# VHH binders against q9gzu0, part 7

Target 1, 229 residues: q9gzu0
Amino acid sequence: MGDPNSRKKQALNRLRAQLRKKKESLADQFDFKMYIAFVFKEKKKKSALFEVSEVIPVMTNNYEENILKGVRDSSYSLESSLELLQKDVVQLHAPRYQSMRRDVIGCTQEMDFILWPRNDIEKIVCLLFSRWKESDEPFRPVQAKFEFHHGDYEKQFLHVLSRKDKTGIVVNNPNQSVFLFIDRQHLQTPKNKATIFKLCSICLYLPQEQLTHWAVGTIEDHLRPYMPE
Below, E stands for the ipSAE of ESMFold2; O stands for the ipSAE of OpenDDE; V2 stands for 0.75 times the mean of E and O plus 0.25 times the DockQ between their complexes.

## First folded at step 1 (VHH)

Design a52 (framework vhh_6qgx_2)
Fold by ESMFold2-Fast, scan of step 1:
Structure a52 (fold): chain B 229 residues (1-229), chain A 124 residues (1-124)
Amino acid sequence: as target 1 above (229 residues)
Amino acid sequence: QVQLVESGGGLVQAGGSLRLSCAASGFTFDYYAMAWFRRAPGKEREFVAAISSSGGYTFYTDSVKGRFTISRDHAKNTVSLQMNSLRPEDTAVYYCAAGSYLGFPYTEESYDYWGQGTRVTVSA
């Protein structure tokens, strides 16, 4: 064990090495793209928006099968999630992967969402995974829109998504549950030409001080080779 | 006011079992994550296991995975560590810790309160 800053830097360095090795095995037609998203909560009137501060595409492999085959609802600390990815065991206790077909205001949407309960969530760091049929497709950060409500989470979730939002997070109570949803159709637009097949994510929480250091010291130092320009 | 009191330490033969307990008082136990750390002679303190405030999530260091089990009892305000298949390298002082935020379960800084420790000696 070192200090928390040193330990976090070590874990992210190990993750970078592990993801490089996985990239070398992406010869299959079903390659994976991973996003690292940093989300801060902002309030406006009675609605609050989670503003995506940074989205970084990173390649990975073999994590989707574990997530789709029985992962439970959960949030992971940064340290535990990155340590598990680094060890190449790929025993991920990630948020539950779900898919829902919605018919809202005469409009059908298919959404993949991740649900996790947590008592003490103020900020979210998400590792988002997507599966592409064409791995060498040029990749851009996904633009996300988030809406935050307090109340009955089921009703708020359905109400907020009545628009054709492509990606979002809905938080009804930061002490009980968090919803992250991603509309697969967003990444299948002609602008990208790639067909997104499946999506999974690992979500974790951090205090503000740790999140700031993560964004400045860690992303810049360890994941830059995988970032879009 | 806040106290964490460990018990159950002692001398045990390799391959044996031991159960550590930590009794908590002076705070609202149900809102705190609990963990066990250990310090071997001549070494720094290291993470062993942690359990979330609800008891729904557990975390272990690789060297104890499959051998140790952490659990909690909200009615008794107690967290326990069941240690099976003990090895000489498990010899250490074991510390109970409580934290209101489980952001980094492997990190000492995540825990607000600490016990005095209980000694475990595993002979070959």
Scores: ipSAE 0.000, ipTM 0.114, lowest interface PAE 17.5, mean pLDDT 49

Design a53 (framework vhh_8cml_1)
Fold by ESMFold2-Fast, scan of step 1:
Structure a53 (fold): chain B 229 residues (1-229), chain A 125 residues (1-125)
Amino acid sequence: as target 1 above (229 residues)
Amino acid sequence: EVQLVESGGGLVQPGGSLRLSCAASGFTFSSYAMGWFRQAPGQEREFVALISGSGGSTDYSDSAKGRFTISRDNAKNTVYLQMNSLKPEDTGVYFCAKGRYYSWGKYLPSTFDYWGQGTQVTVSS
């Protein structure tokens, strides 16, 4: 039994350790480059915990204060959030991948992506990128386009994208792919404020091997100028 | 199961026109983008044109823009390529392909999961 501030500091350290362990466990299982974001409700405020493998530094000023506030109010549980995320990631990875032909995405053993469920009040965003074998094709960034089978999905996408109050959007397309977008202007705000980044992913359902390399590289090249250094 | 059968190829003189057809079966045709690719002797297969499942969106290679028009008839499960102002460099085997739900601005053969047998187009004097 310590003082309240000591207990909150210990709780924060435990949350960070648990997140890292869960990320490493998923990485061992799937051999992916990972970006994982947790968004949970804290009274009337939303708090976010971000952790990434190998690319994105996610500590913003005041981020720890938001987590400590959640601990103080007992308004969230990272353990339950991590368990739900792991179940979602494993469920989306294993059953969705296994229900699809492996030859469809040009890989035989590795999953190139994970699908985000569209309907959730507390959003958990998980972007996983496979470590592909080195391709004999030279990497060339390309201008990506979106294809929608149904006009209503295209209209909904354009409607959400046109709204100035949106810093990012999520669109579920007819093939169960999800497009996550980030507003360039959002990342130009001072990084000393706690903020929830909404990621831009052009396609979470990736094509065959050559285009998969281009897709991941194009996404990275598109997003890299807007990522924290 | 999935079948794509091309027709309408032939021999034409420079400046001539051809209309290619691709009859599709074994899948819900209106739910998938359809594309045309071509392959000249001794060369790799290259993208020509794409049309969305609804027909609301189309895309073309730089060489096809302004000369070729892709269209579809979902009631007949058929996609078409109208080729005008044909040039000798348009000579090749033209393939119909079933796309996935998404497309890239540089369309690789790998983005398509089923292919027809091809139809020969020869543009010569």
Scores: ipSAE 0.000, ipTM 0.115, lowest interface PAE 16.4, mean pLDDT 50

Design a54 (framework vhh_7aqx_2)
Fold by ESMFold2-Fast, scan of step 1:
Structure a54 (fold): chain B 229 residues (1-229), chain A 125 residues (1-125)
Amino acid sequence: as target 1 above (229 residues)
Amino acid sequence: QVQLQESGGGLVQAGGSLRLSCTTSGRTFSSYAFSWFRQAPGEEREFVGAISGSGGSTDYADSVKGRFTISRDNAKNTFYLQMNSLKTEDTAVYYCAARKPYFGSWYTKSEYDYWGQGTQVTVSS
């Protein structure tokens, strides 16, 4: 029988080394093209995607600082992260569902947001970030399974498209916001659409004022092809 | 609800240094992201550098990278632009600006809600 404390310590040291190496690989993020997904959802009838270019410098710096420091200083700690890496399923708090309605081109559009608690966002980021580097293919989906803390929800599958030196996840600590970003050129291939629609199950949380400003400029120009008559 | 006041401008010879300060009103300081813009004679106002609300993120125009450093001091409700190795091309009126934290561009003038009145920086040959 081995000593569980010594084995746990060795596993935590390996996780810490992985996170350090991933910090180094994120240095070149400024060349990454980012896309954010919002879901119009009633029985999977609608989906929406848009490109964000102007925000790249702010989010890249915030990603490096807040993910690595937030994972270290968060209430779930690196010790909790060890269990996340060993599980097929990660337990999350139930997200909040929020709807927004607006008039576009003479019709009313619905936009649905799934709002994730900060600690669960950190679990998602830590798990996917730790597993991403283990992929040998530059543009391969990274997969994790999530399950809500209450048995009221079915298991969800999340796919993240990333390069080895780029990631598709950004966290803003002060606003408890998460954005999932993927390389735009992958959106043009049919095989990636199903994966992208699964990414749309994790959505932006921002104060209402910021959500309104975000929607007016970016979403109206990109959502017209995806809007119903 | 925030007021901005620049200081530290003046005359300097090429190769010299200046530190600009921007002081803001009271308890709202830590809630804003801050930037510096400049306007040279006969030119449009252009981005110089920015610092995030947390102070953890900064960015600079290519023309000033490696020479200018932006920083903030929340205890003094002040943020700074340290300008080193000044060139005659750096001659401009320098403006400090503040915006609420949201996913707008640091580079776009219309994204900023509050502006200082400007301070003149003149670099002689």
Scores: ipSAE 0.000, ipTM 0.116, lowest interface PAE 16.2, mean pLDDT 50

Design a55 (framework vhh_nb_b201; at its last look DockQ between E and O 0.24; V2 from the best seeds 0.00; counts 0 for: pae E 14.7 > 2)
Fold by ESMFold2, look of step 2:
Structure a55 (fold): chain B 229 residues (1-229), chain A 123 residues (1-123)
Amino acid sequence: as target 1 above (229 residues)
Amino acid sequence: QVQLQESGGGLVQAGGSLRLSCAASGFTFSSYAMGWYRQAPGKEREFVATISSGGSTYYADSVKGRFTISRDNAKNTVYLQMNSLKPEDTAVYYCAKSPLKYWSGRYYQFDYWGQGTQVTVSS
């Protein structure tokens, strides 16, 4: 059958195979834009919205090879290995951002946002947009949800407080699409010594097939709910 | 227990070459991204290179074209080939392991670090 969607999918699969042979990732064929909104619980309070200065895509080209080796070497069960083989993901790293406030001359800076102890954040929302590299077309929103609710990361932070290690902390949302890289810091307060968890970087995990699945609307359409006015 | 042991550092004249090795144990090496970072005296540790579990590589601009990161999954070893060395490359070089399977990035804080190996480039 001459199904345009099926032909597009087959063409994308052939491209992925060709890139794997050349040891290039599919993500290298796209430009990305990413925005991060910290959504407050208070309805009238506008989100803290940031634009990521550089989105760095990474793809594992030999993911299937490593899993099949594990099964061959009896390191993984077949059932677990089949589950892992379904994951063909791109990592989209966001180490730096700048404020979207209109009354501030923007500059790029390291991510520096305190996530805990505070209770005024409802969730973190990442807005991801893509287009074919060197295309004249506008960026379009990737059809995927990247949300990390306060309750989900607070539970993980409380678990970390039970341990005394001081290494960097990585936590993820339930569907494993958003990864937060957290720095654990200690501040002296008048009452006691306080621990804070500060966001240092965000990474999005995206199945490769979704790189070309776009939702409707422009960047501005999707940013409007989070604009800082 | 995760262990990372760097080797191959030393004294070298400007323009020379060195190859660093990092032997890894205590985890499934082939599933993790590996990286090299360096720290000059009195400075913060800075990113040098990473290699994903799938073999994709990324480099700091200051070393791109001169340094090559590679891995040998059969030997659980990651390498850094350093060519055309400059006095500015003088630092302790650290091997690092990513915190999660099938994960990579340029500027992340990694879970585990080696002890480091000194590279000194004389003018």
Scores: ipSAE 0.000, ipTM 0.162, lowest interface PAE 14.7, mean pLDDT 74
Fold by OpenDDE, look of step 2:
Structure a55 (fold): chain B 229 residues (1-229), chain A 123 residues (1-123)
Amino acid sequence: as target 1 above (229 residues)
Amino acid sequence: QVQLQESGGGLVQAGGSLRLSCAASGFTFSSYAMGWYRQAPGKEREFVATISSGGSTYYADSVKGRFTISRDNAKNTVYLQMNSLKPEDTAVYYCAKSPLKYWSGRYYQFDYWGQGTQVTVSS
């Protein structure tokens, strides 16, 4: 008898296979909540915490038939197709987010967050929670770490600054789990022109197998370190 | 370095057809969704079509049934077949690359753009 973990994995694989046959994704079976915390370098300064308005899951496995068709039609190689088919990743999109600060008037609206120029941010942390659809159970924290350190995205910003023809800016953390969609804006001041980078949206990459891996604790428990006083 | 080069634009009469091509280089082409945008004079750039790495296609409502996006991974090329062209289709058409590897193409976010190719549809 396989170890419990092996059995779970097999069960999950069977489920995934069944869902593919039904043209459904495993991610479609979950509700998601996501929070974004901007952690500051100053330890005394509380993080800026945002709640994502809507988390949109996207999986590539829903397109298996199209991928295989492409191979048959010689649109791409079998090798490329296999690579794609083996890529079992859920894309979690966070197109909009709102500040959780209650003390700030007007922050109930969707807002972009200025990421640059500034040096007070240590890292961006995304917290992901999920539950089975139609479940009365509370959301559980997904056992995955989504962090993007300031040094990593700033480096990318500086490279982009030198390029005039780039309209959209996307930066990612080293492990390619967090993608930031950035809006570059030019501000005209009476004295000079300034360039700023604003965060517009986030996309998380999560292995599909992690969808059923939950940590312990409530949303509140996990948000506590980032919550404003 | 990522490079996108559009071609195939030109002048065509209403009801006519054009096929645009975009040659891509500097990245693993087969792993990324590709897309087409267009920008008419005085208007904002708008989404036209996208094709995922898996071959799924999505179209703007304004071009559904008339335009077809396709790709040849062996040639690192994405195509836009435009049929039943209308004057309102007149624009500079831009090829675009998805920033996300193995992107499904469900959403229309891109990070690199070509220089564009002019499409003019006369009445």
Scores: ipSAE 0.016, ipTM 0.399, lowest interface PAE 6.0, mean pLDDT 81
Fold by ESMFold2-Fast, scan of step 1:
Structure a55 (fold): chain B 229 residues (1-229), chain A 123 residues (1-123)
Amino acid sequence: as target 1 above (229 residues)
Amino acid sequence: QVQLQESGGGLVQAGGSLRLSCAASGFTFSSYAMGWYRQAPGKEREFVATISSGGSTYYADSVKGRFTISRDNAKNTVYLQMNSLKPEDTAVYYCAKSPLKYWSGRYYQFDYWGQGTQVTVSS
């Protein structure tokens, strides 16, 4: 590996500062305790519930380091990395998160997350909670899912949960599910929506149009038993 | 060097059928979603259909039930079977590769496009 020139070094330092600013701002942007639950489809693997502020630094630090490592190793171009950051769209590879999964939550499978442009996930969350808000049964233990494609199985499910104590969004990939929980009343506040949107952008990378089309189909089918005639 | 080469376009009577092909090279074809987009004169490019690396398909409402997207990973080729063609289907059809491996997005600006193939449907 050759030494980067002064301009490349400055650009890498700028990219690093922007990535670090992003993750540091996420942890301070909620009024309530929020939790991420990692639930594995395999019963032998330990599931774990983490407070959001505990998980974000681990996952996003690993994402930052992987992007920087890829640029240093010439696996990623600086131009490509800057384009992804500009669009709030990045591919996440998380070595420390993988170690945390293996050692803390018992999962040995690799996980790649792809980050998403911010406005898309907020619209999906708003759509799902609009439908739930119109229900006459606020305590209904409802799980709605969106089908999308990822990895070996070519499909993941984005789940949105509504329960008496907590509501949230979950990503169900072939090897695990990641659940985000927050009290239903507080999910609809602008600050909490913004925080959930930022958190989801760490885990999801999908076009809004594809997700909303699947959301219309899949959530209606899943919620049909609970919808008024 | 990603290369996408469309073929199979032409003139067809309304109600007829055409099969478009897109031969791909310069990347691991089986790992990427492929799509078809079209552009009519004076209009912006619009989504037609996508197929994921695993074979899941998605269609624009305007073509659903009439068009079928498929792929042959052994031949590095994606196809668009177009049935019940309408004059409104007249456009240049473009093949596109997804930006990331195992991507199955719709309406996303793909990172590479072919040169296009003209489809003209007469009334």
Scores: ipSAE 0.000, ipTM 0.121, lowest interface PAE 18.0, mean pLDDT 52
ESMFold2 (binder alone), look of step 2: mean pLDDT 85; pTM 0.868

Design a56 (framework vhh_8cml_1)
Fold by ESMFold2-Fast, scan of step 1:
Structure a56 (fold): chain B 229 residues (1-229), chain A 125 residues (1-125)
Amino acid sequence: as target 1 above (229 residues)
Amino acid sequence: EVQLVESGGGLVQPGGSLRLSCAASGFTFSKYAMGWFRQAPGQEREFVALISGSGGSTDYSDSAKGRFTISRDNAKNTVYLQMNSLKPEDTGVYFCARTPSKYLHWLKTGQFDYWGQGTQVTVSS
């Protein structure tokens, strides 16, 4: 037998060498990107509770390769991506996002989701693309609204809260996490079509150990006191 | 219906300046981020500048930083691109575009749902 892990490492090393030859420079940018691929699985049939079944390294299947085609990545190196491929999200945040904080009050992150359905109806693949930004404004609770435009389907709204409230959503900080709500019935997209979600600014920290046991649940509509622009 | 109409293009010498305008109609202008793109002969369409719906946040390509300024007047439903220190490589058709996203880091043309017809900028010596 050959070691599948060593073959995978060789493929990543070839991609790494190719990316190092690119001379795209955005050296004066203050914003940094991170890429995370999640597979969500419904915990109990029709419960509307989802759990993270796996965290996928970017570019480990044809879905990731196809979705990432045409996405610019010049705000961090492949070395940072390789750290993420080891699924150490805290390690990825530490060197870049901390250096951006520059003794200012408030820090926000802009995020976009690309959602691809799998043939397995119970699984949703989501690629999270984010940008980290410092702000002079004090940290404020904010609701994140996802809006997708998809054929004849009704528009659905997903919400993420960046603060702790009575529903169990926690304030984002270095030791805390945010839970996502996903409505499975309305995330049905045509096969081989992508749905892009747009998200307002949130600070988000996802330690590796928490990703293993994370689930998404329903949030009551009347708890959306503030909507993003 | 959504309409975007560009103006202000023309012929200018290297080192010169131009101010492009894009008049928008058919939507609540202040709720949408607006961007400028350009396309040179034989080249792909490339990002130039972006401004948030409120005008509080802007982003620029490396080639535009320090030379171009994007701004908007929400009372007039107009977005502007002030171009200074123009160079021959700035020659191209300039397009304004609307995006429902305020997210400035993801500079894909597919994120823009409406486009103007473009205005020609020629920088020649």
Scores: ipSAE 0.000, ipTM 0.115, lowest interface PAE 17.2, mean pLDDT 49

Design a57 (framework vhh_nb_b201)
Fold by ESMFold2-Fast, scan of step 1:
Structure a57 (fold): chain B 229 residues (1-229), chain A 125 residues (1-125)
Amino acid sequence: as target 1 above (229 residues)
Amino acid sequence: QVQLQESGGGLVQAGGSLRLSCAASGFTFSSYAMGWYRQAPGKEREFVATISSGGSTYYADSVKGRFTISRDNAKNTVYLQMNSLKPEDTAVYYCAREVTIEYSSGSYTVEFDYWGQGTQVTVSS
């Protein structure tokens, strides 16, 4: 014997618990806060910066429309993206990244990384500068040279940031770039490095037509005019 | 028959200067990027500087503003001018030839296929 009102309250509480579990699924992959930013070629659209733990709730609460408008010319869908952000994906970049670090920079495993799109250097500079200002952390990029042509998502190249850097940024697409902001200290754990590579792989499921050219030159040369000193 | 031979290393006091040379033979020197690396005792080999075939230069943060890489294509030689030397610069310095390997996917990697024998640089406190 149960009260219909009590049964209704129990059903509602179960529904709330399921909704909460959905929102927490991505957070279980990280022991720190991350941010995802969407950068657009046209200056009429401001970059949107989302805390990773809020990506799903934000997407379901009016940010969904703005994100989809930013990726309207892609095969990218909101539903697929939410599923990918909640999934473990096979690590596509870790072996390639380690090779690139040895061959280009010849330096330590402790360095952060960045994937740098050639056509969006100015927008990336603004995001890196803004993030550095917010954190009050020193940011010093390591000089490295990359040139990327018509590659598949599996073979994207990561630009390496100095081990002195406190903030890392990962970008996968120059016209509808998804930027991940990561504090350097959180990349030191092997688990966190693996999680970052998996999330990078997820973000690389954006349209390939945008991935034709990547930065040639050094991130330091591009950032120099925008850094206060 | 590719050969890279470093010279110009030695013992100097902190604050001093050295100029390293790398003489190359057995290939079309002007068509390749060249780099300098160093290895201190008990440490990994670390990047110091690189110069492209077109003359663009790139430096490690630890040496920027103190070291200058240059090349002379007529002499098949790459140079590393080292100023304001510090004890932390003590290492064996290696010259390397840079190659780009392009894959059918359109992606590429930068690798170093030939290395010199190294030249010792020791900076006293």
Scores: ipSAE 0.000, ipTM 0.088, lowest interface PAE 21.6, mean pLDDT 49

Design a58 (framework vhh_7ocj_1)
Fold by ESMFold2-Fast, scan of step 1:
Structure a58 (fold): chain B 229 residues (1-229), chain A 125 residues (1-125)
Amino acid sequence: as target 1 above (229 residues)
Amino acid sequence: QVQLVESGGGLVQAGGSLRLSCAASGFTFSSYAMGWYRQAPGKQRELVAAITSGGSTRYGDFVKGRFTISRGNAKNTVYLQMNSLSVEDTAVYYCAKTVEVYYESGTFEYTYDYWGQGTQVTVSS
């Protein structure tokens, strides 16, 4: 039975339940890895590639199909590519912070910030890789990539807790830090939709001198194995 | 099939304590956020506490400092420790498998995917 309104409510509840289940199922089905690449304005300067230790995606309709395609693509793997570039991968270490009120996250210890001049960076590229959870399959690239251009550092973003016992941080001077962002297009339109990635504030705890040693190629050189034909 | 079974409710005197348990089955418990909600007669259902897969917690303003949510992934169970109970805490308490929804505004909320049958908590003066 049911009148038209109750049937419409039931159909909407079913769609909401399916959408929630689908959002959760991607995080349940897949493991993710993310890399941050710096592209310098001077093409002579070599790009640097940094590995992000933890990635926790949250679903939207825009990227679900790209994650599934990435998992099914067998043309190349992250492990094969990284063996050629292993010396160029830098692990990111998050400091331990004291948690404050749920609307505020504070740092209780000294922190070193990345000292790259902001004027040297043309853009930051985030690369996402996925694999089936518990399968020991190679990680494969997601079709979607995220590019952040000079000037994006000035914008303030909500920083969320990392998995387990780790916490995010709020940094007042974004020009001294590198932030993990989602696609700028996604952030700008529409404002009320869910995001596919948790926003994290991470700091690279490396002196400027060490970062120079990690720049060994152009962004095209580092990304060539991951580019579609 | 997802199943959530609450236990630990009952009658308690004001100032007393109760511990609620929720046994979960039919999904990968460690991968999902869990929550406790409550509904008093004639009132809307409201969030009491939530805990993410990573262990981060959130509490409703009316219970902050008195209630503690925790989880045991090995036993697929979420708990709510209720201290310093008052008559205003009288309600049916529901366990829920929750979903975190993040908005571009930088806020997030917890919505429920599945609910248990509920357990009655009655606080007498």
Scores: ipSAE 0.000, ipTM 0.100, lowest interface PAE 19.9, mean pLDDT 53

Design a59 (framework vhh_8cml_1)
Fold by ESMFold2-Fast, scan of step 1:
Structure a59 (fold): chain B 229 residues (1-229), chain A 126 residues (1-126)
Amino acid sequence: as target 1 above (229 residues)
Amino acid sequence: EVQLVESGGGLVQPGGSLRLSCAASGFTFSSYAMGWFRQAPGQEREFVALISGSGGSTDYSDSAKGRFTISRDNAKNTVYLQMNSLKPEDTGVYFCATDYEVTFSGDEYTYHFDYWGQGTQVTVSS
């Protein structure tokens, strides 16, 4: 234990206050619950449209197995990607660091798994879960961008659109395959209204050094072989 | 200035029940997650249960699921652990903890339990 008035303790108290202020701001920016899994392939569709059907949300400390279960239990027409997710999730059955959950939505939630198949055509990124509060308000769009560990990926904005004449939500991404998991009770987006969903940029901005440290620190011996070089 | 005081431990036979309490003071209780941990003789301290600041989210270890229930009363600054169907393997000192302190290093945010009570002994034996 250190001195209560030490320089380090004062610096940590200041950083702690800054984190709490940011967390409160993030909670105001999120107004829905969703799960995000990104699958990047060497072969890219120049114009890809993926329709999300009814999906059951997955929220446990074993997010990898539960994400796999959720994908299997939904009606996604995304061939081969399910097999890659299944293989990678099975290979990551390892103890994981559990960051503290708080009754706020944002960067203080437990992180999702980050998957990099060592000898595969796809790179999989399962990111932070975002939660939608029970409310009488319409969906609130928030902005998000991603910084990926490999460095070969540009910062990406996720856009999710409600498709006309459908209850589900679709995503159009010419550079990657994106799996979007939405609580089935929240699929009731207005049929004739395109609603753009942008996720909170602070919650999803993870510097490469941070991603490596968390991955190595949380499931070191099991994840390391699958991290990008 | 954080204080956590556990109570409610005791000796109980297998299949019995106990309710543990943790009285908290010195911080804005409803703003912080509360956890229960336990430590058996000669073993490392292990996670048992977690509850969010509002009480809206809970989490349990595999050994506690279906048998233990964590709850809180923010008006009384108290967190509880209801333990049912107790087994000899549940014997240990039970600790209450909170993550009042958050560390930030570089661009990273790390949460961990920094504040602990003194513990309350639970013994399950026939």
Scores: ipSAE 0.000, ipTM 0.095, lowest interface PAE 20.5, mean pLDDT 46

